# VHH binders against tRNA(Met) cytidine acetyltransferase TmcA (tmcA): the designs that were tried, part 21

Target 1, 213 residues: tRNA(Met) cytidine acetyltransferase TmcA (tmcA), of Nitrosococcus halophilus (d5c1k8r405to617)
Amino acid sequence: VAVERLDRDALVRDEATLSELFGLLVLAHYQTRPYDLRHLLDGPNLSVYVMRYRGHVVATALLAAEGGFVEETARGIWEGRTRPHGHLLPESLAAHLGLAQAPRLHCARIMRIAVHPAVQGQGLGTHLVDTIIRETGGEGLDYLGSSFGATVELLRFWERLDFLPVRLSVKRGATSGAHSAIVLHPLSSSGQALVKRARERFLVHLPHQLADP
Below, E stands for the ipSAE of ESMFold2; O stands for the ipSAE of OpenDDE; V2 stands for 0.75 times the mean of E and O plus 0.25 times the DockQ between their complexes.

## First folded at step 10 (VHH; framework vhh_7mjh_2)

Design k5 (from f7 with L106M; at its last look DockQ between E and O 0.01; V2 from the best seeds 0.00; counts 0 for: pae O 10.2 > 2, placed apart)
Fold by OpenDDE, look of step 10:
Structure k5 (fold): chain B 213 residues (1-213), chain A 120 residues (1-120)
Amino acid sequence: as target 1 above (213 residues)
Amino acid sequence: EVQLVESGGGLVQPGGSLRLSCAASGFTFSSYDMSWVRQAPGKGLEWIGRIYSGGDTSYNPSLKSLVTISRDNSKNTLYLQMNSLRAEDTATYYCARDLSYEDFGMFDYWGQGTTVTVSS
């Protein structure tokens, strides 16, 4: 079972694969509509990874490239003057954790990950993310991350992959008390330094992070 | 144990002035750069300005005309003077100890914050 990174242009022309991809993502992420997924795939700086079994997509991950801003823009983000759209991790690290140089680093955010129910529990998700870690590290990225609604199962999943929680937010006003989490995995020396400090800040200043609406 | 405790927040009318204080303890206050940051409801952090250990100051250009940062090393206290306050200045204000790492521009300690509400 091999992991394959898809060419976006080829994917757009492959209706069969696209249909399977959409179906899998909709199944795994019930709050995401097919229309929303289409827009996600049309967005810039997106990478799609898939695993196939007998010619059919049985696992997928969607990555968005983020960060890499010039110093002036990074400064603006840190100071609260600039909020770039579609750069969730750099913005959060700079604006919520006060890490001024975070926006300058290059990262990828795992936006979605899905494994077909028929093949769950076989470590495909883990294998998929491990492959992504190696490939993105080889491409010179500084760190990986993900943002998701916090559940014990998801936190454990990322923990097993050596992703570190660096933010936990509480949606105030929600009856359910839903929390969102950000996890990071370093890839470069710069990423190591960033993630280390982010983790330290998370542990020391968790009350401030929890107070963030 | 490093501690930062902000005070001076409260309700103020538009156009009013307010002076916030930050009492520092548990470290050699005079040796560290200090910053003020704020967070408005539903918004991210905004850096207000910094005062270096030597006394020089640096400000957010968007707020420079409205704020003055000072320090009294003999009292281990950091100050933020705010004038001509506006509704958009409503936020929780934090003092933070600057880390001397040029690489990341980080704060390693924060206070609990003091809330400022600007309303008529």
Scores: ipSAE 0.009, ipTM 0.258, lowest interface PAE 10.2, mean pLDDT 86
Fold by ESMFold2, look of step 10:
Structure k5 (fold): chain B 213 residues (1-213), chain A 120 residues (1-120)
Amino acid sequence: as target 1 above (213 residues)
Amino acid sequence: EVQLVESGGGLVQPGGSLRLSCAASGFTFSSYDMSWVRQAPGKGLEWIGRIYSGGDTSYNPSLKSLVTISRDNSKNTLYLQMNSLRAEDTATYYCARDLSYEDFGMFDYWGQGTTVTVSS
């Protein structure tokens, strides 16, 4: 079972792969934000990793490239004067954790992880992310991250992959004490420094966040 | 050990109705959102809809008029009612535990599926 980053130009000629990929990635789209197949093909900041078995797509992950802003723009994000759409991790780290240099760094946010039901329970989601860590570490990114609704299962999933929680906040519209979380995984020395600072601030704020529903 | 077991599939005539069940065990069913997903032969997965832990539902717009999702938390059971079935509804139907929130999406456990065939 091999992991592959898809070539978007070649995908336009491969209707079978597009159909399988679209099915796996659309599963949650109607809840939060509509996505379609053209968005995957036309969004230059989106990357798709797939796992194939016997010619079929059996698992996939959707990544969004974020960050890499020049100093002036990074300062604007930190000050709340600029709200860059599609840059959830840089915005949160700068505007909410006060890490003014975070938007200067390059990252990828893992947005979707899907494994075909026929191959569930075999650690393929973990294997896919492990491969993404190795591949992106060689591509000049400073860190990886994800933002998700905090459940025991997802916190355990990311912990096993050495992603560290750096933010916990109350879910919008929650009727209970449900939380959302941001986790990061460093890739470069600059990324390690950023994650270290983010963890320090997270640990200072954690008692307050847990007490506030 | 999380388990999801679908049942109620079979052969039905066009225009007929069918109710599928999904028996859940190994977790606190009432605390989780659940989804139904189907896969027609030779095609990709198609999301049918979601029922939230609180009972609200959200549907794939293309299927909304054909299906109704419900749950019985006292029986740890998820249901899919399908009406006015056509040949194109022939598929394997899966239930899944749904961890999706905002821009993150993941179904972490799936049943083995139950097959529905719509034919004369």
Scores: ipSAE 0.244, ipTM 0.615, lowest interface PAE 4.3, mean pLDDT 81
ESMFold2 (binder alone), look of step 10: mean pLDDT 86; pTM 0.862

Design k6 (from f7 with L106Y; at its last look DockQ between E and O 0.01; V2 from the best seeds 0.00; counts 0 for: pae O 13.1 > 2, placed apart)
Fold by OpenDDE, look of step 10:
Structure k6 (fold): chain B 213 residues (1-213), chain A 120 residues (1-120)
Amino acid sequence: as target 1 above (213 residues)
Amino acid sequence: EVQLVESGGGLVQPGGSLRLSCAASGFTFSSYDMSWVRQAPGKGLEWIGRIYSGGDTSYNPSLKSLVTISRDNSKNTLYLQMNSLRAEDTATYYCARDLSYEDFGYFDYWGQGTTVTVSS
């Protein structure tokens, strides 16, 4: 089963594929409404990856390009004066971990990943992410990341793919009750430096976060 | 004003060679890392390789055997030598300045690109 990156414009015109995509995402992420998914796909700097079996979408990942800010804007993000919409990773790394240069780096956030239940457990998710790592690395991105409600299963999934946890929110999700986690995967030398620093800071601060009421 | 201007693109036959140039101005060229990137029609960007300010190079493993990056700091020029060109090497080629301040970097400036077409 091959991984395919879809052209957004073509996807919008392909109702059949779009319908399957929405169905798959809603099935995997039942907190996301179909209306919300439409808005996600309408957003700028999105990439859609799919895997098809017998002509039908059986796996998908949604990526958002983030970061790449000029120094002045990055400084604003670090200082908390600027909060650009749709740049979750740069903002979190700069504001929460104090990594002032993080917003300058280019990254992609895996917003959603879903595999059809009928084909789960066959490594399609892993293959999908591996392909994304290779492709985005080839594009010159600095790092990949994801943000999600932390579960043991999800943490293990990302761990197997060599994604490193760098943040765990203290506050629980209003609906899920789960803590939000951020995981990163370096792609460039700059990304490696960033992820290394992020991991170090995370490990240093984690005991303090857990000790806070 | 920082400027990067690629040149040397054109039509070349399969198996041929081509050297692209990138003229840099508006900054201390010798102090910066530089990268080559390409984009084939209908495809995404592909990183080709990097040359550090010190002269060391790093290449995309898929292209390493076919490309050589060099620089002449006295001329503020970046080069990309390509050999054994194939049809799939048809693309617009860009040079980019690669920042690495405090181990954090990104491509902050790009040229307009030069188009290479490999066809018989």
Scores: ipSAE 0.000, ipTM 0.248, lowest interface PAE 13.1, mean pLDDT 86
Fold by ESMFold2, look of step 10:
Formats: sequence, C-alpha cells, structure tokens
Structure k6 (fold): chain B 213 residues (1-213), chain A 120 residues (1-120)
Amino acid sequence: as target 1 above (213 residues)
Amino acid sequence: EVQLVESGGGLVQPGGSLRLSCAASGFTFSSYDMSWVRQAPGKGLEWIGRIYSGGDTSYNPSLKSLVTISRDNSKNTLYLQMNSLRAEDTATYYCARDLSYEDFGYFDYWGQGTTVTVSS
C-alpha cells in the first residue's frame, strides 16, 4: 500500500477521489460539516497525502505549511498581539510556551489524519506519517507537529512515531478533564533545538498547564 | 496585556431583552475568533456561540433562536443580544478569545464575566 502526495489542482477536478476523501474525513471527525471540509481543502498552503489500495483511498493526511515569519512579526505573535491565519504551531509555541523565535522556523502541521474503519489497526496511519517524515525532511522544513483533542489512544499513536508532547491544555467549553495536546517531531538541526527547548518548558510548566483533572 | 471586559449585565424581567458588550484590548481584535460562554449558579460552563474574525457565526443549537452574536472591529467590541429571556437564562456571561477550529473548544483568554439575573 503506497503513499502519494496529491496534486491539488488535479484534485479539484477528481470527483471520485474527493468523494472518498470527504467520506474518510467525516467518519474520523463527526463534528466536521461538508462545507467546512470543502473550505479546508481549498486552503492555499494545504498538502494532501493519501494511501490507495486497489484504486481506492484508504487513508489520508492533511498538512498545512506554517511559519517562516520575519523577526518583527514573530515578536508580535510571541507577545500575543497578532496571529496570521493558519499558523497554529508557530503561534502556540511562541505565545504559550514563550519560544519567541519559533515563528521564524518552517514547519508543517498535520491537521487531519484518517484511516478507513475497515483497515484500521493495520499500521496504515503509522506508515503514512513515516513517509511524510521522510519526504518533508528532504524539503527544508524544520519540524512537524500536530494539535488535537488529547486521548490516551492519540497520545500513544504519536509517541510511537517519536512525536513529543510539548503542551497540554484544558479545553474550556468541554466536559471537565478534557485536554488538548501539541506534539512535535524535529526535522532539521534548528528543529531539534526548538523541540528540545519546547520540552524543557513543557516539563517545568506541566502542573500549571493543567486546569482541571 | 490581553484584556477582555464584559458589561451590560443586570436585572431583567422575564420576556425581556438584553445586550451584553465585551471590550477587547491588547491584541489585534479583528484577527481573532471570539466566543460567549455562560455559567448558571451551581452549574457548569455552557458554550453559547462563536463569531469568526470574518463575521460568520456558529451557535449552540439549543440557544440559536434566542441569541445573536456580532462584533464591531472598529470599536474592538464583541456583542451578545439575548431576547425572550427566562429565569433559566440567569447566569454569569463570559466572553473569550477563541482558538477553536474543528472538533474541540480552546479558549486562551477570558473576561471576568457579567451577571444577568432574570426575575420578576
């Protein structure tokens, strides 16, 4: 089962692939409306990776390119004064972990990952992310990351892929004890330094990040 | 310093209407999504709705017909219009800077709240 990165211009004209992609994403994210998915897929910095088996899409990952800001903008993000749309990881690392230089690095955020229910538990999600790590490492990115509603299962999934937790926050507006998490995986030497500092900050501040057990 | 200050709370008769305001400072208000959340005495938090930076809104389905969220980016102010108020709408109302996007809520700054009491 092979992983491929889709050409976005060709994708908009490929009704069969779009239909299978939407089906996977709706199954994985019950709060996602079809309108929201169409808007997400039309984003200019989006990369789409799929796994196909006998012509059918069986897994997908959506990546957003983020970061690469100049110093003045990075400082504004760090101070919580500005947030350019679509740059969740640089903004969170700068504004929440105090890593003022994070927005200057280039990263990709894995926004969504979904595997068809009939083939879950066969390591397809792991294979998909492993391929993404190899390919993005050759493209000059400094790190990968993801932000998600924390469950034991998702934390274990990312841990097996050597993604390291760097933030755990309580989700207000949800039931008590709900958390969100950010995980990172370094790709470059600058990325390794960033992840190291993020882990140091996370471990020092972990008790203060928990608002409600 | 990011700051959110709610105002406009008070005592109102059943069936009445009330408009709450939230004054924002210390950040580029027009670039952020905002939410209203309430908490009735002795109960948990209840999400009311969200207004995106672009002006679109999303509401808790149980409250959609009773509330309207709007914003005025030139005044850095968020609004909550409530109509046909009932005793069960008695609560402290908070505004929050909303970083939620997909299938979970994430609010990084909250106001101190303003209290609405619906009583005859």
Scores: ipSAE 0.005, ipTM 0.216, lowest interface PAE 10.0, mean pLDDT 78
ESMFold2 (binder alone), look of step 10: mean pLDDT 87; pTM 0.875

Design k7 (from f7 with S100V; at its last look DockQ between E and O 0.40; V2 from the best seeds 0.00; counts 0 for: pae E 10.5 > 2, grease 25.5 > 24.2, SAP .712 > .668)
Fold by ESMFold2, look of step 10:
Structure k7 (fold): chain B 213 residues (1-213), chain A 120 residues (1-120)
Amino acid sequence: as target 1 above (213 residues)
Amino acid sequence: EVQLVESGGGLVQPGGSLRLSCAASGFTFSSYDMSWVRQAPGKGLEWIGRIYSGGDTSYNPSLKSLVTISRDNSKNTLYLQMNSLRAEDTATYYCARDLVYEDFGLFDYWGQGTTVTVSS
């Protein structure tokens, strides 16, 4: 089962792949109409990875490129003067963990992963993320991350891939009661230094986060 | 071991109704959000809706008038009520344990599915 990064110009012309991709992405509940999904896929910083089996898309991941801000903007994010919506990881690391230089680094956030139910439990999600780690490291990104509603199962999934938790949100999800979590995976030397600092800050604050409602 | 088993599929006349069930075991059912998903022959997956652990629901807008999701936590069972069925509702219907949060989504356990055929 091969992993490939799709060329978005070619993807627009491939109705069969789009249909299967949209089917899997609707599982994320974020976009339920075709033109809503089209607007998402038209985002300038989006990358799409798929796994195919016998010509059919059986797994997909969406990545958003984040960070890479100049020093002035990075300082503004840290100081709370600038809120660069769509850059969840840089904002969280700078504004919430006090890592003022984090927005200068380049990262990708894994926004969606979906695996077809007929092939679930065969490690396809893990294989997809492993491929993403290798490819984004070769492209010069500094780190990867994800944000999600924390469960034991999701934390175990990311832990197996060497993604480290760096934040737990105090607010609970309205429906499941789960706190949100942010996990990171370093790709470069600068990314390693950032993740190390983020982990140090997280472990210092962890007792307070667990005590809050 | 987490298990989800769908039932209640079969042949239905157009305009008819069906209620699908999903029996859950191996986890604390009342603590998890759950979803229904379907796949028509030769088509991609289509999300039908979600019921949260607290009982609130969210639906695919194109299907909202046709379906109702409910749960019975005392029986560890998820339900999908479908009304006014048409031939295009012919599909395999899956229940899934839902771990989706705003920025990242996984359905970590799925049933084997139950087939609904709408035909005269």
Scores: ipSAE 0.005, ipTM 0.247, lowest interface PAE 10.5, mean pLDDT 78
Fold by OpenDDE, look of step 10:
Structure k7 (fold): chain B 213 residues (1-213), chain A 120 residues (1-120)
Amino acid sequence: as target 1 above (213 residues)
Amino acid sequence: EVQLVESGGGLVQPGGSLRLSCAASGFTFSSYDMSWVRQAPGKGLEWIGRIYSGGDTSYNPSLKSLVTISRDNSKNTLYLQMNSLRAEDTATYYCARDLVYEDFGLFDYWGQGTTVTVSS
């Protein structure tokens, strides 16, 4: 089963694929509604990856391009004066981990990933992300990341893919009740430096976070 | 071992109703979100709806058939009530245990399915 990056314009015109995509994502994601997904897909910085089996979508991932800000904007983000919409990773890294240069790097955030129940346990999710790592690295991105409600299962999933946790929120999600986690995977030398620094800061601050009520 | 076993499928006439059951075992049923999905012949899997551990429900808005998902935690059973069935509702219906989170979701277990045939 091959991974395919979809052309968004073509996708919009392919009702069958779109329907399957929406169904899969709605099925897999806690607070995802079809209307919300439509809005997500309309985002200018979105990439859609799918895997098909017998002509049907059996896995998908949604990526959002983030970062790449000029120095002045990056500084604003770091200082808390600027909060660009749809740039969760740069904002979090800058604001929470104090990484002033994070917003300048180019990254992609895996916003959604879903695998069809019929093909679960076959490593499609892993294969999908692995392909994304290679492709985005080839495109010159600095790092990949994801944000999710932290569970042992999800952390293990990302760990197997060599994503590193760099943040764990103290506040629990309103709906899921889970702490939000951020994981990163470096793609470039700059990304490697960033992720390393992020990890270091995370590990230093983690005991303090856990000690807080 | 986690097990999900669907039942209640069969032949029903158009306009009829049917209630499917999913018996869960091997895990703390009350702690998990559960979904119903179906697969019509020659078509892909379609998500029907979900019931959260808290009891709230979410449904596929594209479904024209009336569906209601419920659960009885005391019996470790998930239900799918379907009304006003149509021929296009003919499918194998599966229950699935959700491993769903805000930005990531998987199904880790599903049943063998129960077949519903809507025909006059």
Scores: ipSAE 0.020, ipTM 0.275, lowest interface PAE 6.6, mean pLDDT 84
ESMFold2 (binder alone), look of step 10: mean pLDDT 87; pTM 0.873

Design k8 (from f7 with Y101W; at its last look DockQ between E and O 0.52; V2 from the best seeds 0.00; counts 0 for: pae E 11.3 > 2)
Fold by ESMFold2, look of step 10:
Structure k8 (fold): chain B 213 residues (1-213), chain A 120 residues (1-120)
Amino acid sequence: as target 1 above (213 residues)
Amino acid sequence: EVQLVESGGGLVQPGGSLRLSCAASGFTFSSYDMSWVRQAPGKGLEWIGRIYSGGDTSYNPSLKSLVTISRDNSKNTLYLQMNSLRAEDTATYYCARDLSWEDFGLFDYWGQGTTVTVSS
């Protein structure tokens, strides 16, 4: 039932945990090409959280540390001169919402979250994210965020955790429409100011986002 | 209430074939992408593949030659065809409702699974 942040050096030597973790991460990352999860776990900006029940991994979340750019780089991102690999939230907030100072703040993006099917529907995903909020706030980050394909169920999940929508993208295919959303949760006073500004911009743009079929 | 129920598991000889079914209820099945996932004894979960609401498929590259996913929207049913089965394919097989288009993924509803045993 408890949430752990894993030590990546110890994880390399723990075959049982690694196997269970990779199994859950395959569910969270359903790409059509080979994906090297080993390379992902080697990245210096990745954090891995798990929940265990009777010694088995039953839930996991992957977080990517993002932001913290110096002013010149932040300006380049805002102006579209620089596309920062692996910094989805700073780029989206600066380039798409016009929040030029967003890349200066430090954040974490919840990239993947998965709960084992035998224990789903028991609030484990909520408990995992609540712990992440508490720990990342204690580590001095300014905000958390996530990007996902929007459904009513996912929006309700994030709403219960006080994550606020700041972007809705309407994507259209030949056979169906698809939506994506970005949600944020503030951790610091600077994060609160950023999320407030992001919400204000979102509400101004929302009528235009909803006008097309 | 969203419900997914897998069936069609059982004992099969090496080299054999098996078709699994997943009966869906409590949601508009034709509007959702669906996935198959398996778990071998003592191993973690392994994603098999996805079928999009429009009928296109995407597979785990390591399993692509062994499996075919299909759906029948008129019967609210998802299928997994498996061929040339080996002892390594012994696992519990799950169907899941698939919600994400971005790097962040979530399978929000799962079946209870059906067990496939490949043994002489």
Scores: ipSAE 0.000, ipTM 0.208, lowest interface PAE 11.3, mean pLDDT 77
Fold by OpenDDE, look of step 10:
Structure k8 (fold): chain B 213 residues (1-213), chain A 120 residues (1-120)
Amino acid sequence: as target 1 above (213 residues)
Amino acid sequence: EVQLVESGGGLVQPGGSLRLSCAASGFTFSSYDMSWVRQAPGKGLEWIGRIYSGGDTSYNPSLKSLVTISRDNSKNTLYLQMNSLRAEDTATYYCARDLSWEDFGLFDYWGQGTTVTVSS
């Protein structure tokens, strides 16, 4: 099954594909409402990947382009003076891990992945992410990441894809009770350096975080 | 082996109520979040709601039907109570074991579904 990156303009005009996409995303993400999903898809920094089976969308991933700020803006983010909307990874890395140069790097955040229940367990999610890693790396991004409520199963999923946990929130989600986690995958040399530093800092601070009430 | 088996579907009149059950086996039911999803004929999948392992619930805000999800961990059973059913609620209903994720959703196991038909 081939992975396809969709043209957004074409997608807007393809009601059938859009409907299937919406169905999958709404199914997979309890916090996603159809109205919100429309807004997400209208975002300028969004990329949509799909896998089709017999002409129907059976898997999808949504990526948000983040980072790439100039030095001054990056500094502002690190200092807490600037909070650009929709740049979760750079903000978190800068604010929580103290990585001042993180906002300057270009990254993509995998915001959503959904696989049709009928084809679950066949590795489509893994294949989808692997393809994304290859393509985004070829596009010159520095790193990939994702943010999610941590479960053992999800952590293992990302681990198998060579994503590294770099943050675990102490606070539990209000609804899920899960701790928020951030995982990263380097794509460039700069990304490699960033992820390495992030991982090191994470491991140093983790015992202290776990000890805090 | 993980198994989910839905039951309770059938024919119901508009305005009626129905309670679906999902019997789980092959895993520690109490440790997992569970969801209900449905698929109407000729339509895509629709998420109905979720009940977390802790007992909290979340529902699709777009769902007009009154729904309540509950669970009995002692019986390894998930429930979906539906009230004031409409013709548009006609669908196959599935229970799914889900892996809760803030910005990522994953269902790793589904039942075979139970069909609900709302018709006068």
Scores: ipSAE 0.018, ipTM 0.281, lowest interface PAE 6.8, mean pLDDT 84
ESMFold2 (binder alone), look of step 10: mean pLDDT 86; pTM 0.862

## First folded at step 12 (VHH; framework vhh_7mjh_2)

Design n1 (at its last look DockQ between E and O 0.02; V2 from the best seeds 0.00; counts 0 for: pae E 10.0 > 2, grease 25.4 > 24.2, placed apart)
Fold by ESMFold2, look of step 12:
Structure n1 (fold): chain B 213 residues (1-213), chain A 122 residues (1-122)
Amino acid sequence: as target 1 above (213 residues)
Amino acid sequence: EVQLVESGGGLVQPGGSLRLSCAASGFTFSSYDMSWVRQAPGKGLEWIGRIYSGGDTSYNPSLKSLVTISRDNSKNTLYLQMNSLRAEDTATYYCARDLTYEGYDFGLFDYWGQGTTVTVSS
């Protein structure tokens, strides 16, 4: 049961794999609507990882490449004046956590993880993320992250993989993602420094957030 | 400071139409996705729809025939056009800044307006 990173250009022409990917992503914990999925696959920095069993896709992870901005652009993002389309992690860390140099680092955001219901509970999601950590660490990225609708189960999943929470939303009662979290995993020394600073700021603000209704 | 101010609410007859506005300031409006959310009396929040920074829209399927979301980036204004209103559409309507990039992460709203109330009654 091996993890593969798919060739994005070949994937567009592979109807069988696309059909299986769409089926999994519709069933995923973070389900997208069909036309949102279409826009997702059109994203310019998308990477797709899959696990196959007997020729069928049984698990998938979608990643977006983010960051790597020059100093002037990073300052604009930090000040909340400029939005870097498709760069959720750099924007959140700079504009919302005050980490002005975060947009200069290179990262990948794990957007979706889906495992076929028939094989859930066998650690396939963990195996996907472990492989992604190893491969992206070898490719020179500074950190990984994810943003998701927070549940106890998802927080435990990410914590077992040594992804550390750095932001927790308290916006209750909204649609999907109203109680959301951002988690990070460092890959480089610069990434380690960034995640350390993000954790320090998160922990300072956390007691106040827990005391409010 | 980021500000969102809704307007255009009021009393409307069943079958009528209203256009709500949301004036945005303190951020680069054209770079952000925006959402409309409503809350009927005694009920929870209901997501109405999203307009992406590029102008594409995504709607709650149960409301799609009722509503149209648009934006005017030159005026930093978000709009909600509602048609064929019924009593069940009585609610407070909120605009919200949507952190969902390119449709990948739903329901993450970091700034909200104070809301404008729509009452559908004869």
Scores: ipSAE 0.005, ipTM 0.188, lowest interface PAE 10.0, mean pLDDT 77
Fold by OpenDDE, look of step 12:
Structure n1 (fold): chain B 213 residues (1-213), chain A 122 residues (1-122)
Amino acid sequence: as target 1 above (213 residues)
Amino acid sequence: EVQLVESGGGLVQPGGSLRLSCAASGFTFSSYDMSWVRQAPGKGLEWIGRIYSGGDTSYNPSLKSLVTISRDNSKNTLYLQMNSLRAEDTATYYCARDLTYEGYDFGLFDYWGQGTTVTVSS
């Protein structure tokens, strides 16, 4: 079973595959699908990776390209004056962690990963992310990230893939009841510097966050 | 809260017919396109078909002759009529709300039911 990056244009024209793909995603991420799907409406910044078994999608990952802003825009984001649509990681890193240069870096956010229940626990998710790391790194991205409701299982999943938590919301999600978390994985030297700073700042602020009810 | 609840599944003999229902709540049902999807044991998800808010339908070509999708907006209910059922039609059947944007159909779903199981066996 190989990892395949789907051509977005072709995918849009393949209703059956698209339905199967997002069916899997909806089953896995029922409560957050509308937000993920919104990125499909914004343009070709979405990347879709799949694993197929006998022609059927058994695993998938959705990525959104983010960041890459010019300095002026990045400053606006950092100052909270600019809120670019569909750029969750740059905004969060700049606004919440005070990383003013974060929005200038190119990144991809893994919006969702879904593995068919019948093949879970076999490392397909890990294989997907590993492939994504290699491919996006080769494309010149600075870092990868993900934002999700923090469960022990998910945190461990990302931890095993060397993603580092850099943010944890203090408020629980209304639907999931979980804290929102952001994890990052560096891909370039600039990304490595960013992630390092993000992690440091996170750890400094974490005690304060945990002290809040 | 958006909720979709399928019903009507069960055991049916080959050649038989079955009508599934999907009760929708928590949203303006009449404004949304709806789809049926199924998953057979050991197989991937398969899109069956869609009914648009306007009543038009679109079907998986492989299943078109066997299925009919309809809706009753007054009852917030989606239906799937299946005829000439075969053993390979054994699956869990799901209704799903389609995501459309400004009249464009992207073939995406944002909500699913829990599914109803259909078993075709003699």
Scores: ipSAE 0.013, ipTM 0.271, lowest interface PAE 8.3, mean pLDDT 85
ESMFold2 (binder alone), look of step 12: mean pLDDT 85; pTM 0.853

